Miniprotein binders against Mucin-6 (MUC6). Designs and how they scored, part 56

Target 1, 185 residues: Mucin-6 (MUC6), of Homo sapiens (Human) (q6w4x9r395to579)
Amino acid sequence: GHCSLEGGSFVTTFDARPYRFHGTCTYILLQSPQLPEDGALMAVYDKSGVSHSETSLVAVVYLSRQDKIVISQDEVVTNNGEAKWLPYKTRNITVFRQTSTHLQMATSFGLELVVQLRPIFQAYVTVGPQFRGQTRGLCGNFNGDTTDDFTTSMGIAEGTASLFVDSWRAGNCPAALERETDPCS

## First folded at step 18 (miniprotein; from he2 with L63E)

Design fe1
Fold by OpenDDE base, look of step 18:
Structure fe1 (fold): chain B 185 residues (1-185), chain A 98 residues (1-98)
Amino acid sequence: as target 1 above (185 residues)
Amino acid sequence: DEEEDIRELVEDAKELLEEARELFEEAKRLAEEGNLEEAERELTEALYELWEAIFELRLAAYEAGDERLAEELERLAEELLKLIEEVMRLYVEIEREE
């Protein structure tokens, strides 16, 4: 399964459903019982422009009972809040520079993360087949059905992205807005 | 109307692509002139436009009831991805010069 966060505000789920939203919060991107130690992948969005509608991905966070890894444009921060030199390695996770513009987080449990740092902060999440039907969050449920990708944290299927995205907020923040296409185009 | 919605998405993508191409060409000129900072700005803007265009095409493909049309739209999106690669190559080159 491949989930992508591109162009600052565009998401493609594991089931290949595209959607966009404007939000300035931390959201659960991926939860699964296949992630050890109650692990979760989260996406941090913030205002990127003058308009409130200009929001962009600014960081990705992997959080478990054992590890906290924050990947932002300028640094990789771990459990103690200190920036680490790359490669950074734990028991099951390795973060390293892939290219001049890309970092990679490799794991032993079937999760791979590639992050483009610049000029646009983007993230690409890959999960193994063992995750099929066992994922939840903004990346969807990886069951081959796009129609139920907008399932909320409470298990309710939504028809629009805004309520779906809001249900996966990891903290108190403004409500997300679904961006509409330009009616004049 | 699904057909109208798809048409609008495709037209929006085409407009974005045209804007991105103009920005990319301007960035090339700026880079050749040694104005690397402004070139990077233009490239970044071009990339945003291209990703928006790709999204519009992907959305159109998702909404398409006809499989052939969906495949065509996805192919167009892939072509835009190639342009993104070109833009990124120039971006990296500029970064190396700084």
Scores: ipSAE 0.838, ipTM 0.919, lowest interface PAE 0.5, mean pLDDT 93
Fold by ESMFold2, fold request of step 19:
Structure fe1 (fold): chain B 185 residues (1-185), chain A 98 residues (1-98)
Amino acid sequence: as target 1 above (185 residues)
Amino acid sequence: DEEEDIRELVEDAKELLEEARELFEEAKRLAEEGNLEEAERELTEALYELWEAIFELRLAAYEAGDERLAEELERLAEELLKLIEEVMRLYVEIEREE
């Protein structure tokens, strides 16, 4: 399964459902029982410096009980707050530079993340077939049916991206809906 | 109407593609002139246009009620991905020259 975060604000789910959103928050991108140590992949969005997108992807975070690996737009990789030189390894995760513009996080548990650092910060999530029907978050549920990819953190399928995205916020931040419904001209 | 919505998405994608091609050609000229920083900015603008165009095509494919049409729209998006590869090759070349 493939999920992508491209062009600053565009998402394509594991079931190929495309959507766009804007927000300044950390969001749950992928949760699954297939990720060890209660792992989750998260995406950080913030105000962009470009006219093409109000907000854009600025970091990707892998969080588990053992690790908090951050790959950010400033090209710094940290684990548990400490900057790391690449290649960086844990027991089951390796982060390395794939090309001058791309980093890769490879794992032993069927998750692969490729991050394009420049010129637009983008992320590409690949999961093995064992994840089918067992994912939650912005990347959808990977069940072969795009109609319920907007399933909220409460398990409710929504018809709009904004309500779905808002439900997957991690931490204290403004709801994405506030900016999409602002009537100011 | 779903067919009208799909046509609008495809028309929007075509306009974005043409804008991206113009930006790419301008970036090539700037790079030949040695204006590498501006060439890099034009390439980045082209990439934003191409990603939006790809989004429009992917959305059109998602909304298509016909599997053959959806597959054709996804193949068009793949052709834009090939153009992104060309743009990225020049971007990387320019960065290396700095």
Scores: ipSAE 0.829, ipTM 0.913, lowest interface PAE 0.5, mean pLDDT 87
Fold by ESMFold2, look of step 18:
Structure fe1 (fold): chain B 185 residues (1-185), chain A 98 residues (1-98)
Amino acid sequence: as target 1 above (185 residues)
Amino acid sequence: DEEEDIRELVEDAKELLEEARELFEEAKRLAEEGNLEEAERELTEALYELWEAIFELRLAAYEAGDERLAEELERLAEELLKLIEEVMRLYVEIEREE
């Protein structure tokens, strides 16, 4: 399964449902019992300062009981607040520079994250088939049905991206803005 | 209705693609003139336009009531991804020169 965060504000779920939103918060991108140590992948959005997108992806965080790995626009990778040289390796996670513009986090538990650092900060999440039907968050539930990808943290299928996205906030922040068309049109 | 919505999304994507190509050509001229920082800004703007166009096509494909139409729209989005690759190649080249 593939989920992408592209162009500052665009998301495509594991079931290929496209949507866009604007918000300044940390959001749960992916939760699953397949992630060890209560792992979750989170996405951080902030004001972008550009006319094409009010807010943009600025960081991706992998959080578990063992690690808090942050990959951000400043191109410094940290774990639990400490800057790490690449390649960086734990027992089950390796973070390395894939190209001059891309970093990769590879894992032994079926999660792969590729982050494009420049010129637009983007993220690409790949999960193995064992995750099918067992994901929650902004990347959807990976059940082969795009109509219920907007399932909230309370388990309610919503018809709008904004209510869905707001339910996945992981901090105190303003409500997200939903835009499914070009903001300039 | 569905056909009107899809047609509007595709038309919007075409306009975005046209602007992205103009930005890409301007970036090439700026790079030839040695104005590398401005070239990078133009390339970045072109990429934003291309991602918006791809989103419009992906949304049109999602809303399509015909599987063949949806596949064609997704194929068009893949063609835009190839243009993004071209833009990124120039971006990386310029970044190395800086």
Scores: ipSAE 0.826, ipTM 0.913, lowest interface PAE 0.5, mean pLDDT 86
Fold by ESMFold2, fold request of step 19:
Structure fe1 (fold): chain B 185 residues (1-185), chain A 98 residues (1-98)
Amino acid sequence: as target 1 above (185 residues)
Amino acid sequence: DEEEDIRELVEDAKELLEEARELFEEAKRLAEEGNLEEAERELTEALYELWEAIFELRLAAYEAGDERLAEELERLAEELLKLIEEVMRLYVEIEREE
């Protein structure tokens, strides 16, 4: 399965459902029981400063009970807050520079992440077949059916990307719509 | 209706592609003149246009009610990915000179 975060604001799920969103928060991209030690992949979005997109992807985070690996737009890779030289290896994760513009995080548990650092920060998530039907988050549920890829963190299938995306926020972040005032309020 | 919405998405993608091609040609000219920082900015803008065009085509393919049409739209998106590769090659070339 393949999930991509491209062009600052565009997402394509494991089941190939495309959508766009804007937000300034950390979002859960992928949770699965196939990830060891309660692992999750998360995406960080922030205001972009360019006219093409209000917000853009600025970092990807792999978080588990053992590791917090951050790959960010400033091109610094950290684990548990400490900057690391590449290649960087743990027992089950290797992060290395693939090209001048791309980094790769390879794992022994069927997750692969490729990050394009420049000129636009982009992320490409690949999971092995053992993940089929066992994912949740912004990358969808990987069940071969795009109609329920917008399933919220509460298990509710939504028809719009905005409600789905907002449900996957991590931490205390305002919803994107909270920045637009309803004139009747 | 659905067919009109798909036509609009495709037309939008074609406009974005044309704009991206113009930016790419300008970036090549700027790079040949040694204006590397400006060339890099034009290449980045071209990439934003191309990713939006690809999104329009992917959305059109997702909404297509005909499997043949969806496959053709995905093939068009693949052609835009090839152009992204060309733009990225120049971008990397410029970075090496900087």
Scores: ipSAE 0.829, ipTM 0.912, lowest interface PAE 0.5, mean pLDDT 87
Fold by OpenDDE base, fold request of step 19:
Structure fe1 (fold): chain B 185 residues (1-185), chain A 98 residues (1-98)
Amino acid sequence: as target 1 above (185 residues)
Amino acid sequence: DEEEDIRELVEDAKELLEEARELFEEAKRLAEEGNLEEAERELTEALYELWEAIFELRLAAYEAGDERLAEELERLAEELLKLIEEVMRLYVEIEREE
């Protein structure tokens, strides 16, 4: 399964459903029993200075009982809040520079993350087949059905992205705004 | 009307593509002139527009009731991805020169 966060505000789910939203919060991208130690992948969105998008992806966070890894444009921060030199390696996770513009987080448990740092911060999430039907969050449920991708954290299917996205907030933040097309386009 | 919505998305995507191409060409000129900072700005803007265009094409494909149409739209999106790769190549080249 492949989930992408592109162009600052566009998401494509594991089931290949595209949607757009604007929000300034941290959202759960991926939660699954297949992630060890109650692991979760999260996306941080903030205000964008770009006219085409009100908000944009600014960081990704992997959080478990054992690890906290924050990947932003300028740094990788771990549990102690210290910026680490790459490559950074834990028991099951390795973060390293893939290219001049890309970082990769490789894992031993079937999660792969590629992050484009510049000029647009983007993230690409890949999960193994063992995750099929066992994922939750903004990346959807990876069950081959796009119509139920907007299932909230409470298990309610939504017709629009806004309420879906809001349900996956990791904190107290403003409500997300759904936008399918830029009015300035 | 879903068909009309799809048409609008496709037309908007085409407009974005055209704008992105213009920005890309301007960026090339700027880079050749040694104005790397401005070139990077133009490239970045081009990329945002291209990604929006790709999104709209993907959305149109998702909403398409005809499988053939959906496939065509996805193919067009893939072609735009190739342009993104070209833009990114120039971006990386500029970054290396700085």
Scores: ipSAE 0.847, ipTM 0.926, lowest interface PAE 0.5, mean pLDDT 92
Fold by OpenDDE base, fold request of step 19:
Structure fe1 (fold): chain B 185 residues (1-185), chain A 98 residues (1-98)
Amino acid sequence: as target 1 above (185 residues)
Amino acid sequence: DEEEDIRELVEDAKELLEEARELFEEAKRLAEEGNLEEAERELTEALYELWEAIFELRLAAYEAGDERLAEELERLAEELLKLIEEVMRLYVEIEREE
């Protein structure tokens, strides 16, 4: 399964459903029992651009009971809040520079993350077949059905991206908005 | 209504593509002139527009009732991805010169 966060505010789920949203919060991108130690992948969105309503992806966070890895445009930060030199390696996770513009987080448990740092911060999530039907979050449920991708954290299918996205927020944040982006504004 | 919505998405995507191409060409000229900072700005803007265009095409494909139409729209999106790759190549080249 492939999930992408592109263009700052565009998401394509594992089931290939495209949607957009604006929000300034941290959202659960991927949860699954297949992730060890209650692991979760999260996406951090913040205000960007000229428009006050424009938001974009600014960081990705992998969080488990044992690891916390924050990938932002300029830094890779771990549990102690210190920026790490790459490659950074834990028991089952390795973060390294793939190209001049891309970082990769490789794991031993079937999760791969590629992050484009510049000029647009983007993330690409790949999960193995063992994750099929066992994922939840903004990347959807990876069951081959796009119509139920907007399933909330409470298991309710929503018709709009905004309500879906809001259900996966990791903190007290403003409501997500479903509006078009103007990259020129 | 759905057909009209799809048409609007496609037309908007085409406009964005045209603008992005213009920005890309301008960026090339700027880079050749040694104005790397401005070139990067133009490239970045081009990328945003291209990604929006791709999104709109993907959305249109998703909303399309006809599978053949959907496939065609997705194919067009893939072509835009190729342009993104070209834009990114220039971006990386500029970045190396800085």
Scores: ipSAE 0.850, ipTM 0.928, lowest interface PAE 0.5, mean pLDDT 93

## First folded at step 20 (miniprotein; from fe6 with L59A)

Design aa13
Fold by OpenDDE base, look of step 21:
Structure aa13 (fold): chain B 185 residues (1-185), chain A 98 residues (1-98)
Amino acid sequence: as target 1 above (185 residues)
Amino acid sequence: SKEEKIRKLVEDAKELLEEARELFEEAKRLAEEGNLEEAERELTEALYELWEAIFKLRAAAYLAGDERLAEELERLAEELLKLIEEVMRLYVEIEREE
């Protein structure tokens, strides 16, 4: 399954459903029992300074009981708040520079992350087949059905992205509901 | 209404593509002139527009009830991705010169 965060404010789910939203929060991209140690992948969005969009992706966070790996647009990689030199390896996760503009986080548990740092901060999430039907978050549920990708954290399938996105906020932050932009609208 | 939405998305995408192409050409010119900062700005803008175009096409494909139409739209999106690659190549080249 491939999930992408592109163009600053666009998302394509594992089931290839495209949508757009504008929010300034941290959102859960991927939760799954297949991620060890209660792992989750999250996306941090903030106000856009350069782009035409109101908000844009500024960081990606992998959070588990053991690690909090942050890849930010300024190319700083941290784990548990401490800056790390690349390549950085801890247990079953490796972060390394793929190209001058791309970083990659490789794991031993079927999660791969590629991050484009410049000029647009973008993220590409790949999960193995073992994740099929067992994912939740902004990347969807990876079950081959696009119509239920907007399932909220409460298990309710939404028709639009706004409530869906807001349900996956990782903290108390402004709602994206009113600023959601759906290309299908 | 659905068909109208699809048409609008496609039209918008085409317009964005044209704008992006213009920005890309301008960026090339600027880079040749040594105005690297401005070139980068134009390239960045081009990329944003291209991604917007791609997502409009993807949205149109999603809305399309006809699989053939959806495939065509996705193919167009792929062409835009190729242009993105070209833009990114120039961007990286400019960065190397700085």
Scores: ipSAE 0.768, ipTM 0.892, lowest interface PAE 0.6, mean pLDDT 94
Fold by ESMFold2, look of step 21:
Structure aa13 (fold): chain B 185 residues (1-185), chain A 98 residues (1-98)
Amino acid sequence: as target 1 above (185 residues)
Amino acid sequence: SKEEKIRKLVEDAKELLEEARELFEEAKRLAEEGNLEEAERELTEALYELWEAIFKLRAAAYLAGDERLAEELERLAEELLKLIEEVMRLYVEIEREE
């Protein structure tokens, strides 16, 4: 399954549901029992300096009981707050520079993350088939049905992207800006 | 109606694509003239417009469902991805020169 964060503010879920949002927060992108040690992938959005996107993706975070790996637009990779030289390896995770503009986080547990650093910070999440029907967050539930991809953190399927996105906030932050969030309604 | 929404999304995507093509051509001229910083800004703007166009095509394809139209819209989005690759190649070339 593939989930993408592109163009500053656009998201396409594992079930290919496209939407856009503007918000200044950290959001749960992917949670799953398939991620070891309570792992989760999170996306950080902040105000942008460009007219094309009021807020934009600025970092992706992999968090588990053992690791907090941050890949950010400043091009510094940290784990648990300490800057790391690439390639960076743990037992199950390798982060390396794929090209001058792209980094990759490869794992042994079926998660792959590719981050385009410049000129627009973008992220591409790939998960193996064992994740089917077992994901939660902004990337949706990966069950083959796009009508419930907007399922909130409380398990309620919503008809609007804004309520869905707001439910996946991690931390105290303002509600997502509701403009051009779901052109399909 | 669904058909009206699809039509508007495709029209918007086409306009964005034409603007992105103009930005890309201008960026090429700027790079040839040695105006690398300005070329980079134009390429970045072109990329934003192309991603928005792709988003609109993907949204239109989603609304079209399993219809032949959805397949056509997805193919158009893939063509825009190829243009993004071309824009990115020039971007990387410019970075190397800087």
Scores: ipSAE 0.834, ipTM 0.923, lowest interface PAE 0.5, mean pLDDT 88

## First folded at step 22 (miniprotein; from bb9 with R50Q)

Design cb5
Fold by OpenDDE base, look of step 23:
Structure cb5 (fold): chain B 185 residues (1-185), chain A 112 residues (1-112)
Amino acid sequence: as target 1 above (185 residues)
Amino acid sequence: DIREEVKKLLEEARKLIEEAKKAGDEQAVWLLEIAVRLLEEALKTGDPEQIAYALLFLAMALITAAEKRGDPKAVELLEKAQELLRKALEENNPELIKEAIKLIKEAAELLG
């Protein structure tokens, strides 16, 4: 399964459903029992301009009981608040630079993350087949059905992205705005 | 030639993967496999910067293995190699990459 965060406000789910939202919060991208130690992948969005519609991805966070790995748009990588030199590794996670513009987070448990630093901070999430039907968050449920990708944290299927996205907020943030558009547009 | 030297390291890395498999060092296998892929990709482009990144990862992978094996000399060599590679990136100095490769090779020999 491949999930992408592109263009500042576009998301394509594991099931290849594209949608757009504008929010300035931290959102859960991926939760799964397949992630060890209650792991979760999150996305941090912030204002990129003066208007409410000018929002962009500014960081990706992997959070578990053991680690809080943050990859930020300024190319700083931290774990539990401490800056780390790359390549960096834990027991089952490694973060490294592949090219001048791309960072990667590789894991031994079937999660892969590619972060494009320039010209736009973008993220690409890949999960193994063992995750099929066992994912939740903004990246969807990876079950091959796009119609139920907007399932909220409470298990309610929404028809639009706004309530779906808001349900996956990791903190107290303003409500997100939605626009159903193709990420490639 | 940096590319030629990297190719040699690539072969050594592959050997070390097999050894790690035999030793049951799953982490070393995992990391070295990534290193191999990175090196292969870097060789395709020939970009010294990308090569340096790949080598940094290789060094990290080898350090992991060296620590588990209790080889402080190998660790020292590899840490120095990483330092050189970082400096190479900062200064855009390919000669430092070559020097780093020498250290990595020496460390790999110790681990082989």
Scores: ipSAE 0.780, ipTM 0.906, lowest interface PAE 0.6, mean pLDDT 94
Fold by ESMFold2, look of step 23:
Structure cb5 (fold): chain B 185 residues (1-185), chain A 112 residues (1-112)
Amino acid sequence: as target 1 above (185 residues)
Amino acid sequence: DIREEVKKLLEEARKLIEEAKKAGDEQAVWLLEIAVRLLEEALKTGDPEQIAYALLFLAMALITAAEKRGDPKAVELLEKAQELLRKALEENNPELIKEAIKLIKEAAELLG
């Protein structure tokens, strides 16, 4: 399973369902019983001033009861808020640079994240087959059917991306817009 | 030739993977398998910066194995290699990569 977060606030789910939203919040990308210690992968979007949507991906966060790893364009920080030299490892997670433009987070539990740092901050999530039918969040439910990928945090299938995305907010933030429109721009 | 020396390290890393499997050291197997893939990709490009990143990872993987085995001399060599690799990246100096490879090979021989 592949899920991508690309420029212009585009998302493609594990079931290849594309959608777009424009929001400033932290969103849950992926939750699954396959992630240890109540793990979740989250995406942080903020105003950028450089895109038509005015929002862009600025960080990806892995959070569990044992680990907190924040990947942004310039650094990786962990549980105590200190930047870490790469490569970095825990028992089950490692973060390293592949090239000057790409970072990778690899895990022993079937989650992989590749982050493109430039020219645009983008993220690519890969999960192993054990995750099939067992995911929730912005990356969808990975059940092979695009019609129910917009399942909310309350388990309700929605017809629009914005209602779906709003349900996965991990904080107090403005509602997302699904289209690239801004009356002031 | 940095590329030829990296090929030799790949062979040593593959041997150490098999040893880690026999010892049941799952973390070392996992990290060393990643290191092998990174080195293989770096060889395809020949980019000194990418080679340095791959070698930093290999050194970390070998430190993990050396600590489990209780080999502080290997750890010391590998930490020195990482320092040289970071300096090579900061100074854009591929000659320091050659020095780091030498230290990594010495550490791998102690672990082999």
Scores: ipSAE 0.669, ipTM 0.880, lowest interface PAE 1.1, mean pLDDT 85

